# VHH binders against Glyceraldehyde dehydrogenase medium chain (cutB): the designs that were tried, part 2

Target 1, 281 residues: Glyceraldehyde dehydrogenase medium chain (cutB), of Sulfolobus acidocaldarius (q4j6m6)
Amino acid sequence: MYPPEFSYVRAESLQEALKFLEGNDNTRPLAGGQSLIPMLKLRVLSPDYILDINRLNELNYVKTSLNGVSIGALTRYHDILSNDIVKSKVPLMHHATRTIGDMQVRNMGTIGGAISNADPASDMPVVLTALNATIILSSASGSRSVKALDFFKGPFTTDTNKGELVTQIEVPVLDGYKTVYKKVVRRAGDYALASVALAIKLKGNEIEDIKLAYGGVHDKPFRAMEVEKNVIGKKLNDDLVKDIASKVSSQINPPSDHRGSSWYRREVVKVLTMKAFKEVA

## First folded at step 7 (VHH; framework vhh_rezetamig_d1)

Design a23 (from r15 with G106S)
Fold by ESMFold2-Fast, scan of step 7:
Structure a23 (fold): chain B 281 residues (1-281), chain A 125 residues (1-125)
Amino acid sequence: as target 1 above (281 residues)
Amino acid sequence: QLQLQESGPGLVKPSETLSLTCTVSGGSISSGDYYWGWIRQPPGKGLEWIGHIYYSGSTYYNPSLENRVTISVDTSKNQFSLKLSSVTAADTAVYYCARGDTLWTSFKSDYFDYRGQGTLVTVSS
């Protein structure tokens, strides 16, 4: 099937892009293009305009800040993967980026494109949900901040208002945590069935703090906040891990598609959870 | 270019401990991106996972073997090792050392993306 007719507009500055979005309600920004193009082919989006922002180099950066790492929305996955600040200060994001596509996908894909698309199976939204990162939204009238837990509203649906663009992600640095990013597939090279992002801080074998998020198993990235609250202060052992796996499996609402049924994904989440915790125990 | 090479005795007597070493070249075993483990294939049987070790030092063993198995890593020598105690004729197999990517797993078993050539171990008097 052919995509609907639209007009293509290229922005030369962030100010020009934001002004265009303010004046044209049915506009979709193109930042990396990978996720938007499939959605257009499936006729799930019918914009009047595609606003190409791929050449706004001012949004391609990684820098340290007092309380974390700031990443520009047009920073490519390839640049994130090769960035020493991300590798040393945000290993969870480094590991997740390694699971994203092949070299071509990583060269073209941007972090802001992934965040704006909000595919429930996407890797970066899961990482940001686990870390409860801050997403910066800019408009012609100014900028605002929203936490990742409040940003993702449902499949392909975000807290982005008319005239706004994701311009920056601010990620906290987690000192003393062990981190795991892991995906389940049927066979090597297959489409991923589910993913997990785990950040855990242990004092001996006692859980001092924990962050646990899943992709592909709910209508948006799922943060297991009730499980997290209930296991802080407990000793990490096989029985606790099995209990965590069962509780998470009962709390998610996974889709049924050609890759796996809802029931199958609940079983997969149990196995994925146990394997993630075994890695850090 | 990553290469894994098994080394150890080709013959072990019943009741003794089998000790195998895997030497890794072209890559570092101190990386948190990978886990390192052992699998075996008895004559006429399928592959059997023995166990592996994560970057955290955590080990995961096949429940049928866990009372007899120890896997350890020596990052200074870029090696990891298998000890299997109280061997019997049923432990006769080709033993492979292997690397898995921590980022990927399957429903039934963990993925190994690299494997050594294998070494035949016969348990006989």
Scores: ipSAE 0.079, ipTM 0.540, lowest interface PAE 5.5, mean pLDDT 85

Design a24 (from r15 with G106Y)
Fold by ESMFold2-Fast, scan of step 7:
Structure a24 (fold): chain B 281 residues (1-281), chain A 125 residues (1-125)
Amino acid sequence: as target 1 above (281 residues)
Amino acid sequence: QLQLQESGPGLVKPSETLSLTCTVSGGSISSGDYYWGWIRQPPGKGLEWIGHIYYSGSTYYNPSLENRVTISVDTSKNQFSLKLSSVTAADTAVYYCARGDTLWTYFKSDYFDYRGQGTLVTVSS
């Protein structure tokens, strides 16, 4: 067998890339290449064109604003990991990025590539879901914004329209929150069997605010919004944490695959939840 | 100037394992900017991608060959190698080692930006 046949196009500017996407259906943007390569090998994707956008350095940045951090879609995991703004203002993202692959994966992988691929077991979509991040989509005719909760529609399925490209992620800064990212994997650096992202603000031992999201346990990142609403104002103790773990476990719809059974993922979620809360208490 | 040089036996008997080594000079195999692989051309046929490896050790193989192929890297020697088990006359080909840019897709053999001169391997008794 020979590899799949397609036409390769390299964009030299964002404008060129957006014009190409507008005029050519069945085009797959290539940013970093790690996730696209396995999908093409498995015959999951059969594009007419591969549009290489890796040279668009204009999309590799981290910038601060009064209420947040703006991250360009082609910012590589290595650059996120080493960035002092992310480390100081978005520690949840910093900690999650440390769990992603080896140096080669971090040197090639981009935040926009992870978001666009929308693998339910991927780390970054879970972080963005917990942080209520805003995703910027650009086309030849303009840009629009969508919240992470509305962006991820299902496995490998996003709110991206034909002709659109993820160009920027806007992340709010959470002042006074403690944050935790944990995952269970078959091998270090692998995609999560199950993961949890927690951001919690405490007044003494009372929960003032909480954000709780899971990966690998639903068809898209799962934000436990009902649980969050019901625990605000309650005192954090072991009984409450066990109740949270049980309620989340009952609300998810985990897959069964080579990484783990649905029953096992439900049990793992309970343990991860308890471990995450132990770290913030 | 980057150079890739294949080495290994020119003759292998059916059912045996073919072992080839690629020595890289004028560049480092430890660079995260590149991947390193093997392609072959049987007589009278087109180029066939065999597989490739990143400096981290991550491998990708042609599904038609994956049960017979192992590619490994030795960064201390600046080398990478191919083992192809259970060979038959159909494995007779010119074998090339090659470098690809990690910013590009590897699906077409022309995405490898550098190739060795090639080495003919004949499978015969």
Scores: ipSAE 0.000, ipTM 0.139, lowest interface PAE 16.2, mean pLDDT 80

Design a25 (from r15 with G106H)
Fold by ESMFold2-Fast, scan of step 7:
Structure a25 (fold): chain B 281 residues (1-281), chain A 125 residues (1-125)
Amino acid sequence: as target 1 above (281 residues)
Amino acid sequence: QLQLQESGPGLVKPSETLSLTCTVSGGSISSGDYYWGWIRQPPGKGLEWIGHIYYSGSTYYNPSLENRVTISVDTSKNQFSLKLSSVTAADTAVYYCARGDTLWTHFKSDYFDYRGQGTLVTVSS
């Protein structure tokens, strides 16, 4: 297979990248690069320009802010995994990052690249959906913010407009919550069938607040908002957990592929849900 | 280097409680990254998961055994234990203690990445 013809442009500054995006239609930004290159080789994606933004070191950072933790879009998974602010203030993200690939994937992959790609099975979109993180989109004319719940529109589809680039993610710090990130596999070392991100705040054994999101089980990360709303104020026990598992399983629309049928994935989600809650009970 | 070592009686009488201890060295039981559990293999049969305990103290047991099983942790000794009540000859098996990674699980089972060498327990009068 031959890749589609395109012009390759490398930006040396954020301002240069944003001006290029404003002036040149059908441009695809390249951050990390892993997902875009295979798509081009398969002739699935036909841009006129690839804009390489990997040199924008100004977008590689983790820092505390008034809104929690600010993470630059070009921050590598390797840097997130080793970052003490993320480990202490956003343990859900730390745990999710530990499940991502091998050392090569973590050295090359960026958080902004992952969320811009919007793969329904990707880990970071699930975490950001559970936390309802804020995504900063920048253009030559200014910036705007979008909540993760509004950002992911479907498979490989986001709220990004022409001329915009994801530049920062702002993640809230959840004081007093227990968090779980967990992936289910059929056998050790296999490709993951589904993932869950849980953040729960308990007052005694009563649910004060809860955030519950899944990956690999819908056309985009699935936030179980109706289930969340219905269980606040209830006592956490085995019967409630089974009810939650059944309701989530009925609300998802999982794919069927060689790894598992839609029916099988619904059953997998029930088990995954029960195991996540058992960890925090 | 992580090591898990089972200890307890090799012989238990029917109707009594089997008590086993796992001593962990080269790693901390109090880490939130891991859970700790028990697996057994009866003679001529496959491996059977018994249960496990999370760093939080939360436990998860095999439904076929849950009314007879208690797993507990002693973080001061870096140990965890199994109590299996009302034993019968069917409980004769090699018992293994094991560590799992909290980030990974299997459908219908739990993922354990390390286990001890095992200890034979015979239930006989």
Scores: ipSAE 0.058, ipTM 0.520, lowest interface PAE 6.0, mean pLDDT 85

Design a26 (from r15 with G106E)
Fold by ESMFold2-Fast, scan of step 7:
Parts: structure tokens; sequence; C-alpha cells
Structure a26 (fold): chain B 281 residues (1-281), chain A 125 residues (1-125)
């Protein structure tokens, strides 16, 4: 079927886009279109206006910064995948991007579009939650920053206020960490039943620091912060990994759908957790 | 262009150690993007996972085989190997070396995205 009736507006500059958002309630920014267009076709969203920001090339960049790596919100997945700064300084993001769809999805999809949509099964929100990246929100009145842990509020729900647009993400560089990104899928490129992002810093066999986040298994990306705090200072061994897997499985609230039941996803998370830790032990 | 090639004896005597080597060309076994392992298929049976090695050096083995299996890597030769000790007729199989993508996993099995052509190993006196 056709999309709900709406007015289409194309912004030629960031300033024009932000002024339009300030003056027009019930406006949905369109960046990449990967998540928004299907939802509109199913009449899940009924905006008055679609604001096309795909022409704002000033938001398509990857650059090093004092605090890590800065990525413009309109940076396409294929640009992230091929970027040597991301590959060398943020390998967790490089690996996650490699799991996203096919060439067409990567050519059209933007990082800002993915995080603004906040699909619980999406890869990039999980990575940003594990890294606790900083999200820059801009409005006609100025900009503010929000940590990823505070940004994702629930399914398709973010900390974005009226008149705001995600313009940049700032990702920390984790020196000395081993990182793992894994997905449980039935075929490569499919939406994940569950995903895990792990960043771990070891001193010998002892956990000095750990960041552990999951996708597809809660109403938003799940950061296992209680588990993280309780395992710092412990020796990494099979018994500890088994305990971590059991505790995470008990703390998530996964959906039931045609891809898997809630019970099945809890069991999948246990196996996925153990497999992620095997790569870094 | 990635290519994996198994090599080793086609005949091993009972109680001896089976040694197989996989030579990797067109890719580096030192990459954190992949892990490397062994699978086998006994005559008339399905595929059986033997074990694999991660970029970290960590090895994981099939519990039914773990007391007899060693997998190791020689990064200078871009090779990895399998040693299976105390072989019996039940170890007769086609043996494959394989690469897994660290980003993908299947429930209860690791995902292998590429394998070699296979080599038949017969355990017989």
Amino acid sequence: as target 1 above (281 residues)
Amino acid sequence: QLQLQESGPGLVKPSETLSLTCTVSGGSISSGDYYWGWIRQPPGKGLEWIGHIYYSGSTYYNPSLENRVTISVDTSKNQFSLKLSSVTAADTAVYYCARGDTLWTEFKSDYFDYRGQGTLVTVSS
C-alpha cells in the first residue's frame, strides 16, 4: 500500500532544517529512509511533514577529535565500513557495521537515521550503548549532548525534544580493550534474534574493565551494568562466564514474535554471551 | 581471494596421533575478524565440529573429543593445525579446515563461512 498523506519538505541547509523543525510540530526527519519509510507504508507513523535532510552533506564525515572519533549523523554505513579511522580506533563499530544488511542497505542507511529511529533490534544503538557514546542534538536555539545510556528510552523512543535533530555522535577510543560484536541470525544479513557488544580490558586474566550490551532482547539496548560492576576484579574463567550468561538472561525482557519466543531468546543470550567471551579469553 | 588447503596423511594406524595442517592463502590468520577450526564427516554420518582457535589464542574443543584434540596456529607460515591423539576406526572421516566470521554465530554452533576441499583420513592397520 501507499504511505499516509503528508507534506514533503527538503532542506538545503542545516539552518533551514532546524528552523523548519522549530516551527512545525509532528515533523519526521528523513535520513537514509531505511527505518522510517517501511513504518510509514504500514501507517505506524502519521506525520504531517517529512523533512528530507539527505542533502545536508555537511553532516557526512568521520574525523578524529581530542575525545575520540566524531561521526556526522548523515554518514552512510558504507562510508563507516570503509573508514580506516573507524576500523583502527573503533573496531567494535567497524565489526557491527559489517553485519548490517546488504550493499544497498549500507549505501542508503545513515548512522543518525538508525539511532534516531531507535529500533530495539538495530545494531548501531547497541554499539553506542556499549561505548556510552555522546549524541549531539541540535536545534535552532543551540546544541546539547546526551550520553547513549540516557538517549535510548524505549522502542522507537529517544531523548530527542521537539525541534531537535541528531547531528553528530562522539565515540570514545578504548585503548587496551578487546572488543567483540556478535549476532544470532538464521542467515547472514537478517535482523538479529539477539546481538552482543563486548569491550573488555584484562590485566593478565583479571577483568580490569568491561562494557557489555545487548540488542533484540529488551525494549531498548540493554547495558548489563550491574553484571559489569560485580565482575570487575574477578578472574575470567568458564565458571564466571557461565554466571554472567545466567545473570544477563534473567535481567532481560525479550519479545516473542515469529523469529523467536521470549524463552528462546533468553537461552540464545546465554549461548551468545559464552561465545563472545570465548573470543577474548 | 581466500583459499584453505588441508594436508596430512591419508592413512593413520590405530592408537597413533593424526596430524593435519591447513594452509591459508589470500587472507591472514592473525586477523581479529576470523577464527579457524576443524570439522569432519565420518562415512554415512553428518558433520561434526572438532574445535577452533580464536585470534586471542583461545581454543575450544568438542567435549566428546577435548581430551584428544589440540589446535594450534603458526602465524609465520599462515597455517593452523590439528592433532588428534589415540585414534581408532571411529575417527575415519573426511576432515575439513574452516574459517569462521567472529561477527556471526548460530545457536549451539559457531558460524563457519568458508571451508577447504576436505581430506579423507582412514584409520587402519
Scores: ipSAE 0.000, ipTM 0.276, lowest interface PAE 11.4, mean pLDDT 82

Design a27 (from r15 with F107Y)
Fold by ESMFold2-Fast, scan of step 7:
Structure a27 (fold): chain B 281 residues (1-281), chain A 125 residues (1-125)
Amino acid sequence: as target 1 above (281 residues)
Amino acid sequence: QLQLQESGPGLVKPSETLSLTCTVSGGSISSGDYYWGWIRQPPGKGLEWIGHIYYSGSTYYNPSLENRVTISVDTSKNQFSLKLSSVTAADTAVYYCARGDTLWTGYKSDYFDYRGQGTLVTVSS
């Protein structure tokens, strides 16, 4: 049970943080509160340094932009939950944030921390995958943009290069869509067994557009792109929803572990899918 | 006290199979409380989860590596092993074996609470 050792470094500015990352390989940025999880869980696979970026207030913001909403990476969940721009323009994110933990988790957890960790069962990566949001990565030499569909590569694996830090998320506004976020947990305060993010645009009862993403049932957030393509133009009814649920269930790659078998998780996804569609009917 | 020790070759030729073994001491691999896995750090990159296994034999693999990875457990020797086939220079990394707590999702590599010392594997002709 002996935890890995590391050196703790605190950055006073974004430029200082980026310069430190450029010069010091095997550094883990810490965004969020230490009390959020036990120290053992914060000590990830013997980093040489933990770089505390929690003092970078310049990364804590929500702003309207020409193409949507810009959110700084250090914006905390409770700030997202209480933000009127997010509530009105990105209701999918607002709904998902309401499902995250308790008051301690929401007060200390940041959106950039969740995205950088890329936990397959985390709520924010699923939301960003459904919306195909843009993630801004900054380094000492400049910044670049990556779409969420290209950013999450696998469990705890992202498109982040050496010396880069997630600094901003740009979220598109989906006018005319109904949105739903739902998740199943086995134990209070535990990780989601499965989650679904749905954004659907209807013309009458006909599907004009759809975005459907899942968490906890694949190695990274799963975007059901083949299902999406095949249901555009179809009338939304119970038979179609049942068909969607069955097809998604067959396309995911869920684990078998102490929480449930692969078969059980496929069945949970069917139920979860049907419940999500009931809310938009 | 719990100790994890990697063993295997430090040099592997391109197209060959990398085989690593982790020996667990001071704890039982047959416990349902934990999962056991492999993670690696290529030069200049972050940590990459490879896969893990439960005492029951259930396995989970990084999809980018899935077609090349096999993780197995030998409870009689208190060991678990990694086989990574068709290696290339991109597989050069420090490889760690690790223990994870089953209270977290099966994919939570950042919640491995123990790890081995790591072993450098170079893929070169």
Scores: ipSAE 0.000, ipTM 0.106, lowest interface PAE 20.1, mean pLDDT 80

Design a28 (from r15 with F107L)
Fold by ESMFold2-Fast, scan of step 7:
Structure a28 (fold): chain B 281 residues (1-281), chain A 125 residues (1-125)
Amino acid sequence: as target 1 above (281 residues)
Amino acid sequence: QLQLQESGPGLVKPSETLSLTCTVSGGSISSGDYYWGWIRQPPGKGLEWIGHIYYSGSTYYNPSLENRVTISVDTSKNQFSLKLSSVTAADTAVYYCARGDTLWTGLKSDYFDYRGQGTLVTVSS
């Protein structure tokens, strides 16, 4: 009913937070608290320490660079949704953020919290996988970079090592691409039954480049890399879209749960794929 | 003992700006352990979150009210304030200032762990 016993620690600086994580193995960082609190109430998680990093305003930002956008890990979904840099330079992320939860979820949820949790049905990991964004992991001894394609290892499983904290996400700016984000849910604002993130660059009707990722249909965000490789240079037409939909549907490994069967999710992916391509035709 | 007290006009004319202040005693708004916000309850309806502010000055607003709402903090007076512009009869409500604990951020039931007694604001010509 109530959450299990733990010690609460508040970090006053990033360096203090990283030092604490290095010295204390069973520590759960808390930012936004959305996914962690239900798990604690259900006694699924039993950390020794809750490390509150919500005070680290140094991790709440959106900044432009020559070839990309840097987003601090404590940047709230609400701030991403209202940010003109994200809207103009990363429209895929802007569109996806509009579909996330209700107002409370958007005001409390952080981008770093979403990617650190790595729920296969979550929206933001799908967007980052499509863009192959760079995730910055910081520790007391320094920082390292990992691509989104290498970061998500499986359900609730990431490349994060002991003593590391996700501090920044770096997303490339895709000039000349059309982008689409679509999802099917049982209730508006819920995590996706299935979702698709599409970024496509066309030269006339010919596919010059394509990025195609799915959520809710595999044990982690699914990037349809083999399909992408095989359609570059082809003319976009109804036959090709139908072939793409069929191939993706055959490559995913969707769960069967109270929201939908594996068969149903495969059919939903076909429809979702065709609808996404219709918007870029 | 923590106390939050709302103050401001009980009557505001349509199209004008509603201004409310919350005075905090028994605690400091400069503490990073908490965020501070506003909630309202229209007659016969449920509670509606308006927005909140962190000690740093970062603000978050209800999207349905975002273009009309400003929340600000005055650490020297241990106060925070709400301004709601272009009011209509639909803005008639009991207004509460509230404190949220960052440990429990993200849960509606646990979002605000303390609130003031509330102040009735009527929008009428």
Scores: ipSAE 0.000, ipTM 0.109, lowest interface PAE 18.5, mean pLDDT 80

Design a3 (from r15 with G32D H52Y)
Fold by ESMFold2-Fast, scan of step 7:
Structure a3 (fold): chain B 281 residues (1-281), chain A 125 residues (1-125)
Amino acid sequence: as target 1 above (281 residues)
Amino acid sequence: QLQLQESGPGLVKPSETLSLTCTVSGGSISSDDYYWGWIRQPPGKGLEWIGYIYYSGSTYYNPSLENRVTISVDTSKNQFSLKLSSVTAADTAVYYCARGDTLWTGFKSDYFDYRGQGTLVTVSS
């Protein structure tokens, strides 16, 4: 007659939330909103419990850490976009956040919610994959660290174990790198056909280091590690950029859907790659 | 408020170089959030992009025009400029300077989020 019933539980502390998750397998954490729409969606998915973690203010922060910048999992996109540490120390993340939805989406969405969902077309997983950020997973028995390259396993699939929550993301500060985030859409406001995150360190025109990741073009964010390894030490020129674009295009496995065919997405990735490198050369 | 203003001659003779300047106010051209470029509209035709310049100083030109186009930036004056050499009557158009968001680089000139009012350039002897 109507959607399956669930019990709503609100956590007052991180430890209470983690203990609840340990004891209750069919539990959906709720972060990033108290609106009717998320609650109705969760009810349709038939969890036994919705665990509301929105009041865990201890997970809403951006701070400089020994190894870079630490971002709490409940930090909202709006707060990331307006944060001077992110803008100055992690410009790649700042630029990507600007492409995310409208003001309502940015006011409600959290970074931890985005990466836990692991949508292959999502912007933040691509950024974290390019940076090879560290994801902190916490449980009642303790915390562990996973690199972004190991965290995203496939569509909507992560390294998160039962009883764990994403609690923090640690992103390195890339001193001396130029960074580019680009998104291709058919028209402004559309879903992305492809996205690219590039961080490159040049010594003159020679590539000293490079990080290159793509969204929307594989079953998870694609890090072009073979291409990266093979171009370090080479001089950045138009011929090298064309070679990089062709190699990346051949290595991805893009979907075909109403937005674009697999073939079309491969061609889009070539153009997107060339434009990203042109911006930093 | 962002404003872009084109300036340059309205009449250029065939074989000469067209030179236009765009003055930017209310925003910085050295920001890595944006690229700056030129688009034109010949009479009775759609918009045609000419080229872009990025915060790094890197340029990307329309392949159909690339051998004749130079775009440069003067950050001290908050200006960027277009030079189009060896002009013909086919280069007669309204020329616009424009700003694009580096995050959105689709295949159409309508990805520019701001443009100037435009300046008519006639190529005629």
Scores: ipSAE 0.027, ipTM 0.523, lowest interface PAE 6.3, mean pLDDT 84

Design a30 (from r15 with K108R S109G)
Fold by ESMFold2-Fast, scan of step 7:
Structure a30 (fold): chain B 281 residues (1-281), chain A 125 residues (1-125)
Amino acid sequence: as target 1 above (281 residues)
Amino acid sequence: QLQLQESGPGLVKPSETLSLTCTVSGGSISSGDYYWGWIRQPPGKGLEWIGHIYYSGSTYYNPSLENRVTISVDTSKNQFSLKLSSVTAADTAVYYCARGDTLWTGFRGDYFDYRGQGTLVTVSS
């Protein structure tokens, strides 16, 4: 192993961290676990500064808000999994957190770290896209909010501007919805081929509202908004589910790599979609 | 029920390579929910983390041992293994294979939520 060619800086307050980011262009925030350290040892990532924000306890919280749940960016996935507010008010996030196992997400250990990384196959961005959660970005001069649908721009690419840090996620509470999170792996030890986050509100057997998002099947989390609009008011049955699966499969743009061809991933998405809908029927 | 069972030689000569295998039953090594690793306890001392492997094949090793340690996984047999090269009397210990939760980084033995019964390895001529 080669020594990392960067300076390590530890922030003692959020204000200090934001001021440092404002003044130093090639800085990588380090939050949560060890995922960034192996990359630096292998010279995959070459920042001038690593800004360690792990001690900013002011960003580690889960609390109820007027119409949702506010989660601090340094809240660990361990803490999210064990939190009764998340379990009761945001079951989609609770279920997704139980499936977290990709290298980047698990080693970081924080929700803000996963969101800032923006891996297209990562679990949490898919959940936030389905819920269209609000992401709070803070800088030395103030804060702004961005919806998840506008935040994720592409692989490892977000709406974060120079000098900004993800500080909070605000998640809406979906009363009366059934939620499902599923992901599939082709072979043992392989990366996930696809994931689905479903939130559906039924009036009897009729779809009153639906939120449907996918991971691993596009350059960023894919929200099937056209399919959603077309199925509201329709009766949920096997024929409709097959139609939904086919339409989603045709709208995604999955990669073709050693793990699976684009064609195979489209077929996997059909099966995954049908399995998700069976759990809400 | 999940069971982890260590297997390998109980006696290894100085300068040789120690090779141990962990067989997992009642659970899958290919699950992204867990990581799989090795910890040891030398006589009269505390637990020492050796290293661990994720379902993706990514490995993390104790810096004091990293030049001598290799951990690998065989998902077809639901097994993972440890190779420790150039052994000395200081490597005499009870060796445990273990499972950890991927929500936490497992650099210490106390981070693992499950372990095997352990196997004594003695380094002697």
Scores: ipSAE 0.000, ipTM 0.119, lowest interface PAE 16.9, mean pLDDT 79

Design a31 (from r15 with K108D)
Fold by ESMFold2-Fast, scan of step 7:
Structure a31 (fold): chain B 281 residues (1-281), chain A 125 residues (1-125)
Amino acid sequence: as target 1 above (281 residues)
Amino acid sequence: QLQLQESGPGLVKPSETLSLTCTVSGGSISSGDYYWGWIRQPPGKGLEWIGHIYYSGSTYYNPSLENRVTISVDTSKNQFSLKLSSVTAADTAVYYCARGDTLWTGFDSDYFDYRGQGTLVTVSS
């Protein structure tokens, strides 16, 4: 089949990119990886324009900010993995990033690309949901902030409006929390059946605060907010962990596919939950 | 209900051609919204993108593998396949077939929205 025709535009600055999006409906931004591939092989109803934003070096950064750590949307996974600010101030993100692919994947992939795509199997949406990070969406008319809990709407579906770009992620620094990121895979090298991001603050053996999110087991990253509220103030012990695992397992709506049935994924989530808590207790 | 299933030999001799097939059910390979490809993971290493194919039949390959790789599609059987020639022990890996979204780049494993369970291929005499 003959591929749909479109015009390719490369932005030299964020201001140029946002002005272009404002003036040209039916424009698809390109971020990360190989820009040539999407340009040649678009849908039958493809956009009139492909806007290449890969040259926007102003969106490739990690810096400390008033609100925590600010990460530009075009920051590559490799740069996140090697960044001392992320490693020291956002260890949950550091742990998750090290589980992503190989060197080629980490050199090509961007954090903004990952969250904009909202792949249910992707690691970053789960991390940002656990941290309830702030996502900055920019347009020619201004910028707005959306919490991760409100940003991910469903599989491959986000709160991004026409004319908007994800430009920055603001991640809170959780002082005094222990963090764990884990995946369960059927075989070594497989995509995760389920993933968990846990951030917990303990005072002695008592749960002072907790953030618990799952990937691969719902229509979007699942934040176990009801479970979180019910366990704050309780003593962390094996019985509580087993209760948490059972409650989370009953609340998710996992897919059924060749890697695992819905029932099997619910059981996997129980084991994954127990293992994550074992690492923080 | 989308399912991707790898099939092919678990053992291939050095210098021979590895041939794997991916059978797609619950979705159409002819969709313009997706591309279809192969990824592998050698023991103890990360994921390596091999290549992918679009509904139009156009292919893109990892430059390190491009002289040895052929990916093809058979829309009548709703299948796509991988041939990797002149294999060596370095080609021992778990091989995955995968679906990617044409909205984003094809070289980031996070842009593949579905993968098969994987099949272990050992290259040994």
Scores: ipSAE 0.000, ipTM 0.103, lowest interface PAE 19.8, mean pLDDT 80

